# Designs tried in a protein design chat: VHH binders against Protein HEAT-INDUCED TAS1 TARGET 1 (HTT1). Part 16

Target 1, 277 residues: Protein HEAT-INDUCED TAS1 TARGET 1 (HTT1), of Arabidopsis thaliana (Mouse-ear cress) (q8lfw5)
Amino acid sequence: MESLLECFAITDGKCHPDCLKANNEQEDYDACQSAALVAVSLISSARVIFKIDSKYTEYSPQYLVDNVGKEEVEGEMDQPSCQYTVGNLLSYLVENVWTKKEVRQREMDQQRREFTVKDCFEFAFKKGLPRNGHWAHVGCIFPVPPFACQIPRVPMKGEVIEAANVSEALKLGMQQPAAARLHLFSPEFDLVGEGIYDGPSGNETRYVGLRDVLMVEAEKIKGETVFTVQICYKKKTSFVKVSTRSMILPLNGDDESQVTEPACLLVDFCIPRFSIN
Below, E stands for the ipSAE of ESMFold2; O stands for the ipSAE of ESMFold2 at other seeds; V2 stands for 0.75 times the mean of E and O plus 0.25 times the DockQ between their complexes.

## First folded at step 6 (VHH; framework vhh_7sr4_2)

Design g2 (from fx21 with R98G T99R; at its last look DockQ between E and O 0.75; V2 from the best seeds 0.73)
Fold by ESMFold2, look of step 6:
Structure g2 (fold): chain B 277 residues (1-277), chain A 123 residues (1-123)
Amino acid sequence: as target 1 above (277 residues)
Amino acid sequence: EVKLVESGGGLVQPGGSLRLSCAASGFTFSDYAMGWYRQTPGKQRDLVADITSGGYTKYGDSVKGRFTISRDNTKNTVYLQMNSLKPEDTAVYYCAKGRGYFSWRPSSAFDYWGQGTQVTVSS
């Protein structure tokens, strides 16, 4: 097992040409990758903050992308092709990476189920996570190796803690960085710069969708609570101050007659709370 | 006008204890994180401890288990209890005001600093 882990670590900074081509052709936004990246960042942070890891340890976001929302097949670990051996690794590489079955594998990758940061936390608490160097390069192409279930994972126990409102979210954020989702509107978000993003502002606004963010600061500006979030948008990572005002959001641009309840621009606040027994 | 006034510094023998206080005024104390940093001449300012507006604490590695930060929102005061002092703890200790309730961004966490109080651990 050590030899196989060393093989993956040796290739950590190098990807197969077919994987590089597939990555370059991916869309600007990948919801599964976004959720997984936020989730592992928060898991790593929380484990150091609560002294479960003695130093900052990176966990594999690709393992989450490949496995969240999928069920284990009973007895899969007992089959010979599922054993974590040098021979099975080489057979996988010959059959799936070096033989260039790119087109079919790309189609299967594009059919992945969407999942949230909360789903990633729940999965991690149920199944554990491998360290980043142990998994990262295996998932460049589909299908994942049959022996992937035997790659070592760090077991993790805990629960997801959610906040229903700004006051609760503030208290969670004081303990550790928190996940949230941000309602994005164009062109308003593109134009925010160093100001406060306050959502839709006119007739020409378009709803882009929800994006996963890291809530990293909170402050009071002119009597209002404002959160600072880290967000990756159009392949650029930045910090944005976000209004917490409750407002009517035009989420359904096609249905002008629909009534919606007031909502905040930031929703779905959660943190991973680890058990430390 | 933000004002931070440190007190309680001085000379102490190794193994001794000191309690630093920082009286704050000019802002709504309970809305802000507070912190203690220290600096020796020619070196960068290092985190000793900080405390969020809600009372959650963080400590630098070299002081964990020996120092305790606390706050009293009714007196607008933040404290640093320093036990088991070592010569390495000799520095000017600065009280700091956060920019808001909390921050996980170290470079932007604090926006105002006191004048400092000298702590010397020797002999």
Scores: ipSAE 0.725, ipTM 0.864, lowest interface PAE 0.6, mean pLDDT 79
Fold by ESMFold2 at other seeds, look of step 7:
Structure g2 (fold): chain B 277 residues (1-277), chain A 123 residues (1-123)
Amino acid sequence: as target 1 above (277 residues)
Amino acid sequence: EVKLVESGGGLVQPGGSLRLSCAASGFTFSDYAMGWYRQTPGKQRDLVADITSGGYTKYGDSVKGRFTISRDNTKNTVYLQMNSLKPEDTAVYYCAKGRGYFSWRPSSAFDYWGQGTQVTVSS
């Protein structure tokens, strides 16, 4: 068995069964959930690879979804309403579970912000992460309670290391699996099969957007570096070989008089590098 | 055609050392990860160690701290330095070629194997 090398996770469940059911009834894609899942997978993998965790340890992606990008108010957690007490739990339940509020949903939508895998790493290094199971119950279908900050978190210290080009990305990937984002085009991505995804190829191409991926292999095919990424797309997890050539990508643009600059299909490579003090 | 030739096996006493070599040809050696596996009769091959094209190494739990994998890209050769040998290390040791620079998917990481070299640790 190659237990150490099986540190990659396939998304199947990440919280309480009731919360998993609610998540499965949502839209096909949630950018915040995607970034959080990739981030915790890489944190768990890196911590085993570099022997910070003695065995593969799962951390909560829901904690990242609930907390990344939110401004901390000084002294907030010391207030009586923020303590983990039965009274505060009942107040939370009355206000958010037993009372329906249309305004409440709009407030939560205003508070929710888009974030990246890099943002998740930076948050984890600053605030730490709870183990999966410690947080999965509280944040699944309700607003984050004020007392949530009292739940134990594993402190994490390190920095985000990024790659500016294919050569740097290759070096990062040799140390540990890496995060990246992939420009998806339809129908080309759906039709790749065993081949190499090389992006847009015709007049019926539609830009789908960026998707968070895990870079897990690299090889040289016909003189070019090709990365293999793990991606969850349309609720299917698969491994896809991706071209690294620079090209003009027909992305959504505002200015038709400008020529778009060449770009690669894979961008925003990064890894979490932990420090051990 | 890809060719991997192991050497350096033999009989050694417990606590002793051996250095295995694997001479590679038929491919651009510096573009590929390389590895060592071992097998006792009737059992599956087990990972001993592997090394990426860039020199990053991984080890099986039972050999960590005792074995060292290394490569010399100018000689197209991968090595396994085996120290503090135990009777449980007795096996046929196989050199393996990776599919590319690195892989975090062990089930698809290696696609070519040598003929193996016997290592026997006995007094």
Scores: ipSAE 0.723, ipTM 0.862, lowest interface PAE 0.6, mean pLDDT 79
ESMFold2 (binder alone), look of step 6: mean pLDDT 82; pTM 0.831
ESMFold2 at other seeds, look of step 6: ipSAE 0.584; ipTM 0.743
ESMFold2, look of step 7: ipSAE 0.719; ipTM 0.858
ESMFold2 (binder alone), look of step 7: mean pLDDT 82; pTM 0.826

Design g3 (from fx21 with A33Y; at its last look DockQ between E and O 0.71; V2 from the best seeds 0.00; counts 0 for: unsure alone 63.7 < 65)
Fold by ESMFold2 at other seeds, look of step 6:
Structure g3 (fold): chain B 277 residues (1-277), chain A 123 residues (1-123)
Amino acid sequence: as target 1 above (277 residues)
Amino acid sequence: EVKLVESGGGLVQPGGSLRLSCAASGFTFSDYYMGWYRQTPGKQRDLVADITSGGYTKYGDSVKGRFTISRDNTKNTVYLQMNSLKPEDTAVYYCAKRTGYFSWRPSSAFDYWGQGTQVTVSS
């Protein structure tokens, strides 16, 4: 069993030659993958910081991508094909990885769900997470295996703590790294370099959308709090300083149907707070 | 200009104790994390301990339970109490100023280091 798991886990970077989700060089952004990656990074960090894990332990972001938002069907666990056995694993691999099922794979890949980092934390607290090695390449196989509920998972207890404003977010960040979402504007974000990203600056501004980020630093510059976030954008990971001032954001370009409320460029701050017991 | 001045180093027997001090000036001390790093010849500086402006502490694995970092914001001073010293603790110890309210980024989060103080643990 360990040998089959190792074979499954060591499939080199490509989950399946026809899997479009992980290997599509044309795809720049995947909201579900972004949320899952941020969530597991923060869970791993928090568990070390609060001494729940003795060393940094990686958990599976692909498990989150495959399972968040899905309701478990009652009684499904009782089926013989749902048991985590060598035979069931091999049958799954034959039917879904080694057999060419291009049409099914394409259709399943297009049925994407939307979820947030908060959703990932709540899922992890309810269901636990497998270690990265136990699920790393199974999730590239877009049909979730019937025996997925039997894959070993680390149980996790806790709650999501959110911040409504910059002052609260600062207090969360002092305890552990935090998740947030950043409003991106083009070309301003691409031009920020080592400076402070200050959002939209003129008529040529285009709203790109929200991106999940890791809030990792805070400092005071010219009397204002500035957060540094880690962001993956256009396949490049970087650190960016972000203004925390409130402003009116042109989220729809010239098409404003509703009054736009003042907002910060960083929103939706949260952390996973693990229970003591 | 930022200045960090370490003191309290010296020679001590295995199992002994030392207390390092770092006097800081040239910035608003209470706004910044502070830390202690150490370095043996030919190696990079390694984290010993750091402390947030609010007093939360973090330690390197090899010193947990033996070393204690603390700060006095009224004296602009950070301390490192080192107990149960081992020969492997022999190094130059550096005081460091960390950026801003907090930082979870290693090494790149520190702007300034002092000149260092030698700690030698030998029979």
Scores: ipSAE 0.391, ipTM 0.652, lowest interface PAE 1.1, mean pLDDT 76
Fold by ESMFold2, look of step 6:
Structure g3 (fold): chain B 277 residues (1-277), chain A 123 residues (1-123)
Amino acid sequence: as target 1 above (277 residues)
Amino acid sequence: EVKLVESGGGLVQPGGSLRLSCAASGFTFSDYYMGWYRQTPGKQRDLVADITSGGYTKYGDSVKGRFTISRDNTKNTVYLQMNSLKPEDTAVYYCAKRTGYFSWRPSSAFDYWGQGTQVTVSS
């Protein structure tokens, strides 16, 4: 198996150029890809911080995108096409990547699912994660190869720790970076620049939705705790300072969207807490 | 006004030990990361050790296992215990206050430094 993995890695792990071009031109927000990217970043960071990995190790976000929320089929591993062999790998690549790229790209664009960073952590604790180089070759297409169940995964054991408020989130952030979700309002978020994002400011505000972010910094500015988050929005990754005060948020939706209680712009704080046994 | 006052430096033989202290005032000490840096003539300051407000520690590779940073939030004091000293540890050691509660970003910076204390290791 090690020899087969080395052969796969020798092909450099690059996706087909047409897949890369189509992905680069994709304009729509992809919530599952966003959650997976945040999750693997935090897993890699936590494993180094708590000395589980001896150095920073990259894990596959595409494996999470392809598998979170899906149940494993019993007995599938016993089929000949499910064996992780050079022949099966080459047949898969010829049939699904190199000769069917246009159909696969369309299916890739249409197979979006919603899951959270918490869901990704729970999945990783149950199933483990492959290293980025191992799954990245397969992740260029959406049909999961029959032999995917035999691709090596690093086992992981732990639990998700959540924070209920800003004070708890601050304590988690001092130990490691944390995941959160940010309520985005237009045009306010696009106009924040180097200032502090305060959320909605008037009746012309449009609610964009929740976005996964990395909480990476906290400071006190004129008596107020301010978190800095890393966010990817409109194809740009940036750091934004976010107010932590409670406010009434004008969210979209049916009757359940009428908000009568104060809420924070940052919600759903969590970290992965690993166990070593 | 932020003040950091280092003490405990001096001349010591190779293999010896020293303990540095840094008395801090002018800010809420328990809210901030603190650190020790050192500087040899003609070079920039290098990280020796860093300690978060929550007590997590980081060390430079050349001192790991030999130096220990600690803090006493009731006395507003940061310590650096230096064991098994080597001639290459000779430097001016600075106590430093970091910005903010925490930062995991590249290019985080300390925003205040003490006057420094000289440590000299020679036979």
Scores: ipSAE 0.430, ipTM 0.663, lowest interface PAE 0.9, mean pLDDT 76
ESMFold2 (binder alone), look of step 6: mean pLDDT 78; pTM 0.788

Design g4 (at its last look DockQ between E and O 0.92; V2 from the best seeds 0.00; counts 0 for: grease 25.8 > 24.2)
Fold by ESMFold2 at other seeds, look of step 6:
Structure g4 (fold): chain B 277 residues (1-277), chain A 122 residues (1-122)
Amino acid sequence: as target 1 above (277 residues)
Amino acid sequence: EVKLVESGGGLVQPGGSLRLSCAASGFTFSDYAMGWYRQTPGKQRDLVADITSGGYTKYGDSVKGRFTISRDNTKNTVYLQMNSLKPEDTAVYYCAKRTGYFSWRPSAFDYWGQGTQVTVSS
């Protein structure tokens, strides 16, 4: 099984040309991919910080993209096509990676699921995660192999810890990097530079939506707590200081974004807390 | 007005121990993370250890298990206990005031001390 897994890993870096083309034409934002990338970064960081991994270990964000929210079928593991064999691996590669499945690709696109960073943590605690080399690629969507249940996964035990407010979020951030979501407004976010992002500022403001971020610093500026977050936006990764003041946000009517009461620009703080017992 | 004064450096044999101290003044010490960095000639400064305002610690890989950072907020002092010293630990050690309560970015700092020399040689 190990040698078969190594053969699969060798091909992981080579997505089907149609998937590469679709990925290059994809918009800058994909909620599923964003959440998965943040989640594995935080899992890897936490496992090193708490000495569960002896060295920084990368886990597969694509496994999360492919599997979070998917219902499992009882007895699936016992089918011959679900066994991790050279024959099954080759058949999968020929049918799904090296050739085009026009009708099936359309079906998979229609089955797109949405999930959060919290969902990714909960999934990882229930199912474990494979190392990046065993399920490696990002931004290429294709059918999950029938033998996926036999690909080795690192088991993980823990819980998701959430913060209800800025004070609690500060305490979480002191222990390890934390996840959050940021309300983005255009053009204010694009123009923040080295200052503090304060959200909407005038007539020309447009709500862009929520984005997953990594909270990596906190400081006191003129008596107020300011968080620094790492964010990937318009394919650019940057660090931005964000105000923690409550304000009324002019959102665009999205269910999650329809807030008419005072709210903060950063919401949904959480960390993965690993257990060793 | 910020002042960081390192002390406790010196010459020590391999396997020995040293304790570095950094006395801080000119700012509200308890609001800031503090760190120790080191620099070998011709190289950039490397993180040795970091401690948040709340007391959580982080270490560079090469010193993990051998060095311990601690702080005393009543004395405005941060310490670095260095055990099992190796020749590779020879460097100038700098105390640093970090940018805020915590930072997971090694390069985030506001101010450095002048440094103290640690030399590990038989």
Scores: ipSAE 0.544, ipTM 0.703, lowest interface PAE 0.8, mean pLDDT 79
Fold by ESMFold2, look of step 6:
Structure g4 (fold): chain B 277 residues (1-277), chain A 122 residues (1-122)
Amino acid sequence: as target 1 above (277 residues)
Amino acid sequence: EVKLVESGGGLVQPGGSLRLSCAASGFTFSDYAMGWYRQTPGKQRDLVADITSGGYTKYGDSVKGRFTISRDNTKNTVYLQMNSLKPEDTAVYYCAKRTGYFSWRPSAFDYWGQGTQVTVSS
């Protein structure tokens, strides 16, 4: 006996040969994958912390990458092609993964989506998430299979809770790890080591952009609140202490004569708050 | 000088109860999370219970439902109420000053106390 749920595990990591190029190049940063990875990590953690899952359960970040932001097709579940069968799985793989012509056309049409960790939480609360083993990576093709609505998903109910400032973020972090986004400046971030990342220093500073992070600690250093975040940068995952001081950030470098609103290096704090009903 | 003094350990029969206390001095107690760790001979110290500066608690899986951590910021004291004790709870229990207001990393601490022995045996 064999469950159709394991059919995706057999195809795990497979995609059309032309899509292997993206995986082999080991892209430095992909915003959608970053948001999805942070989101599932926080969902798994929160569900254990609040005793919704009895043990740590891995959910699929690839399901989020494939489905967040896409429109639903009403009534599709009843069609024969929408049934979760071995035949429909193989047809999907032939049409979308193994057939060279189909893959190239779809890659051209569906590249470059962006979404946030908040978007991932909202999607999970609306649609649920499959466990990681039930939704394997299908590659660089992102069309939803016709039978996707029948793939088992763990239903999740809750809301996204955001923090507007450092004191609110501190309160959220005491309950569970939180998501945030970090303004990265080079070379300052590369040089921080064991110290406190304090952002731009003026001279040869270059703005790198925002990165999704996990806030996991908070402490008082020299009268200031300092957060410790987990971040993946240049393919390396590390823990970094980050200043919470409000400052004027040179995000647009060449507009130094204009006043910009003060901001912190960490922004967009949020957590998933689950319902137990 | 940070000082943490544990008390309340001892010998107890299975199913019994003990209450550990830890008197803290030398730092602003209310700014720090506090924890209880335990160590059996030859093994690493494990986080048993944690209480944030704001009063949120968390527990290791083996002690959930049986142990309760609490704090009294007016007395600079943290407590561990241990109920339904089992032989596997036998260990030296250490009070710890955690790194900051909270940490989701069990290895994040600044100081240990001297420890107090808890022995659960017939």
Scores: ipSAE 0.680, ipTM 0.832, lowest interface PAE 0.6, mean pLDDT 78
ESMFold2 (binder alone), look of step 6: mean pLDDT 82; pTM 0.826

Design g5 (from fx21 with D50Y; at its last look DockQ between E and O 0.63; V2 from the best seeds 0.00; counts 0 for: total charge +5 (limit +4))
Fold by ESMFold2, look of step 6:
Formats: C-alpha cells, sequence, structure tokens
Structure g5 (fold): chain B 277 residues (1-277), chain A 123 residues (1-123)
C-alpha cells in the first residue's frame, strides 16, 4: 500500500495542464467548494481542540466536493478496476490525469450539485475523510477513481449541532469555531473595511447571496453583540465583524416591495461535535 | 472596573515548580478568554499561555509541555502551573483579559493587564 501511495506522490504537481488552467479560470465562488473548505477547517480545528488529533491535520476538501450527495453504485468494489493496485492507479492516471479530458462538462456537473456544511459533516461522520495529501494528488479530475473506496480514510464519529438563534450560536462558539452562512449585499460588504457589516442600506443595494463562513470571535461593541467571521470572497480571505441585529432583508435582488419576516445576516449555525468514544 | 490580581510568584530552584493564580473581578469572567504573558527587562511581553471560555489552550513554544493553564469559573480565577522551571523562565508574569466572549483567532491583543508577579529561577 505504501508503494501505491508513493505513486500518488509521484504524480503530485504533474496534474494535466488543461486541468490546472481550467481550475484557475473557475468562478471565484463555488458553493460546493466553499462548504467543503469550511467543513474541513472546522473538523481539523475541533479535532485538535478536543485532543482527538495530536496536531493540526489537514483533511481533503476535494474528497467532499467529489463525493457528497452522490448515490452509491452497487457492486462497484467487486470489479477488478476498483482494486487499489499499481496497475489500476497507472490506468487511472493515464486515462484521467495525463491525457486531455472534457473540462466544460466537469464544470457544469460541479455547479449542478449543491450541498451545505451540515451535509459535509454528516458525510464525514458516515464515511470518514482522507488526509488532504492522499486525495489531493488524484484530485485534478472530477470522476472519482474506481478504486477510491480503498484510499485510506480517517474514521470520524459525532453529530452535527445546530443553533437556531444568536444566543445559542454564542454558546456553540464558546466551545469551538462554528460554521454559519452570511447574507451578502453589494456594495455594502465591499465597503465594510474595519467596521461592522450591517447589511443592506440605500436604494442601490444588491443581494449577492449566501456565503459559508467560519464564526471565530464574539464580542460586545457599543452595547451590541457582534460576531467576527472568516470569509473567502472575490478570491480574498478576510475577517469581518457582522451585526447580529434582526432586520428585514431584500433577498431577491430587485426593487419590488415585499414584506418578509425579520432575519439576521448570519444564519445556519452549526458545529461538528465529535464523540469521545 | 476590570481588576486582575496575580499571585504565587517567588524564588525557585531550576527544575522546580510554581503555581501562579490570577483573581479576576469587574466582568463576567466565564465569558472571556484569559492569558498569561511574561516580560524580562528590556524586552516586550511574550505570550506564555491562554485559555478560551470554551477550553481551548495555546502555549508559547518555550513553555509547551512544561506549563499548564487552567481556569476555575466558580472562583473567577485563572492558573498557570509551571513545572521544570529554567533560569530562562525568570520574568514578571502578567495575567491578561481578552476583549470579547471568545476568540479562536491567533490574535495577540489583550486589553487588560494585572500588576504582575515576579518569578525568579536561580541556583
Amino acid sequence: as target 1 above (277 residues)
Amino acid sequence: EVKLVESGGGLVQPGGSLRLSCAASGFTFSDYAMGWYRQTPGKQRDLVAYITSGGYTKYGDSVKGRFTISRDNTKNTVYLQMNSLKPEDTAVYYCAKRTGYFSWRPSSAFDYWGQGTQVTVSS
């Protein structure tokens, strides 16, 4: 097995040039990739915080992107092409990594699948996760290798804990970093700088959508509780302070008047709680 | 008004142990991260250890494995157990409070400090 892992290492940095070029040209935001990145960050952090991992261990976000939400195929492991062998690895590499493949189809397939950070946690608890190096070496293509079920994965046991409101989210954040989703409005988010992002204002605001974030701090500023989140937006990772005020949000991105129930800018709080057993 | 009072410093031989305490008042102690810093003459304060309200701990490289930070929310007190002391550990040790309910960032700015307690390790 170690010889096969060395074969993956040999292909590291030798991803097909068209695959690398297409990946660099991908849209800045990808809902599946965003959720996967947040999920593995939280899993790695929680496992160190609760001393399950002795040191910070990177897990594969690409494995989540490739596998969450897909149906299992009966009999897949019984076929010779599903065995974790040097021959199958080489055949896979020749067919999928070192030769040209249809890139446009993969982009369309990736964009049709949407899943949340919660989905990623549930998948990780069911299937486990490989370490980033083990899966990243084969991850230049979308089709999962036939022998992927034999790539080593770290088993994980636990449950997803959610918070319905800011008060409960504060309690979760006191234990570990938490996932959330942030309602983004343009240009307000781009203009926040060192201030507190407080959502839409004025008549030229545009709803951008929800973005997965890491909730990492909470403090009181001028009598109000604010959360600090880590967000990747327009290819730049930053920390931003977010108001926890309830407000009416114009979510459809047009000027049509609609009355909706008040909501916070941050929603869908959750953490992965690992079992001690 | 925030108040932090350190105690437990003193003179100890190399290889010995000390336990520092920091009594806190003037804020809801269990909602804030706490830390220990140390300063030798002519140098800036260095992080020794900190602990969040959620129990996450972090240590400076030179003390990892030898020092342990802990807290007792019923006594509003944070502790630093210092084992296997070396002459290089000689410094004034300060208790510190962070600005918020919790932080998981490696941010370094603590906003409230105690008076400090002297620790001297010498043969």
Scores: ipSAE 0.469, ipTM 0.673, lowest interface PAE 0.9, mean pLDDT 77
Fold by ESMFold2 at other seeds, look of step 6:
Structure g5 (fold): chain B 277 residues (1-277), chain A 123 residues (1-123)
Amino acid sequence: as target 1 above (277 residues)
Amino acid sequence: EVKLVESGGGLVQPGGSLRLSCAASGFTFSDYAMGWYRQTPGKQRDLVAYITSGGYTKYGDSVKGRFTISRDNTKNTVYLQMNSLKPEDTAVYYCAKRTGYFSWRPSSAFDYWGQGTQVTVSS
């Protein structure tokens, strides 16, 4: 079956034109896709760092987008149409990728559910993940195929480790890249360039929201700890230095009563810690 | 001022071993990630290995399982144990100090590196 997946992936990697159009029309931010992308990047990195994978192996973020948070239906995997076969894969592609535009819009609406990077790690530890080539053939925002549970997955065992503060986050980052979320303010984030992102300035600041990021560096600059994160924002991936200073954040406007507790720009630090045995 | 001094290079036959050392001074050594890089003439410096301030390591694909990076924060020294050496390991090896406590970026900036030490693997 592994050979069938790889042969099919190699010879039929084409996406439906409506998938390409939907991708081009995708907004700057999709929380589920963001969390899934960060999660698989960290899983791939951690598995190489801890020598579980002998080489960097890509896992499917789309599998996470399609499956995290969904309840399983008892007995469904035993149906003939749920078996992972070349025939069932081709039927799915004909019916859902190559001919049915309206199904794609329906699945886009269903993919508005929210989950976090932590949820993605927990899912991966429970269910495993397919390699990107195996799931990427479904590859766009389309109905989950009936045979999805039969697509080969790499089993994964581990736990999510979180950090509550900068000191703990440093310890996690020394072991492997870590996930975090960044409080994003406009126009300050767009103007940071090569400097340190310090969040809101107070003049014409607008809160954009939280964005999933990869914490990949830590250094001390003029006595202050600064993290460098990788972020995809406005369809551009970049590295940004971020202040760890605690501050009052105007998340929903100028009213200080809405945000009284000081917070850092980076929150929700976590890593996937794999069991080594 | 920051100073990095490499030692331990030399000529060795294929299959042999060398241990490189890098003595560091002029900064708080335990705060910074350190690395070993190598360069053959006309090419960019390649990551060989690096080690975070907390002692966790990453290796280049071509040296995995053969090379080991380590550090001794009491002696301000970083080491590279090179085993099962091959002719393609021939290069100038540089000790480098990274900007911060750790970096997982391939293109992270160096603060400083040493003069380098030549490693030559030939029969």
Scores: ipSAE 0.454, ipTM 0.662, lowest interface PAE 1.0, mean pLDDT 77
ESMFold2 (binder alone), look of step 6: mean pLDDT 79; pTM 0.794

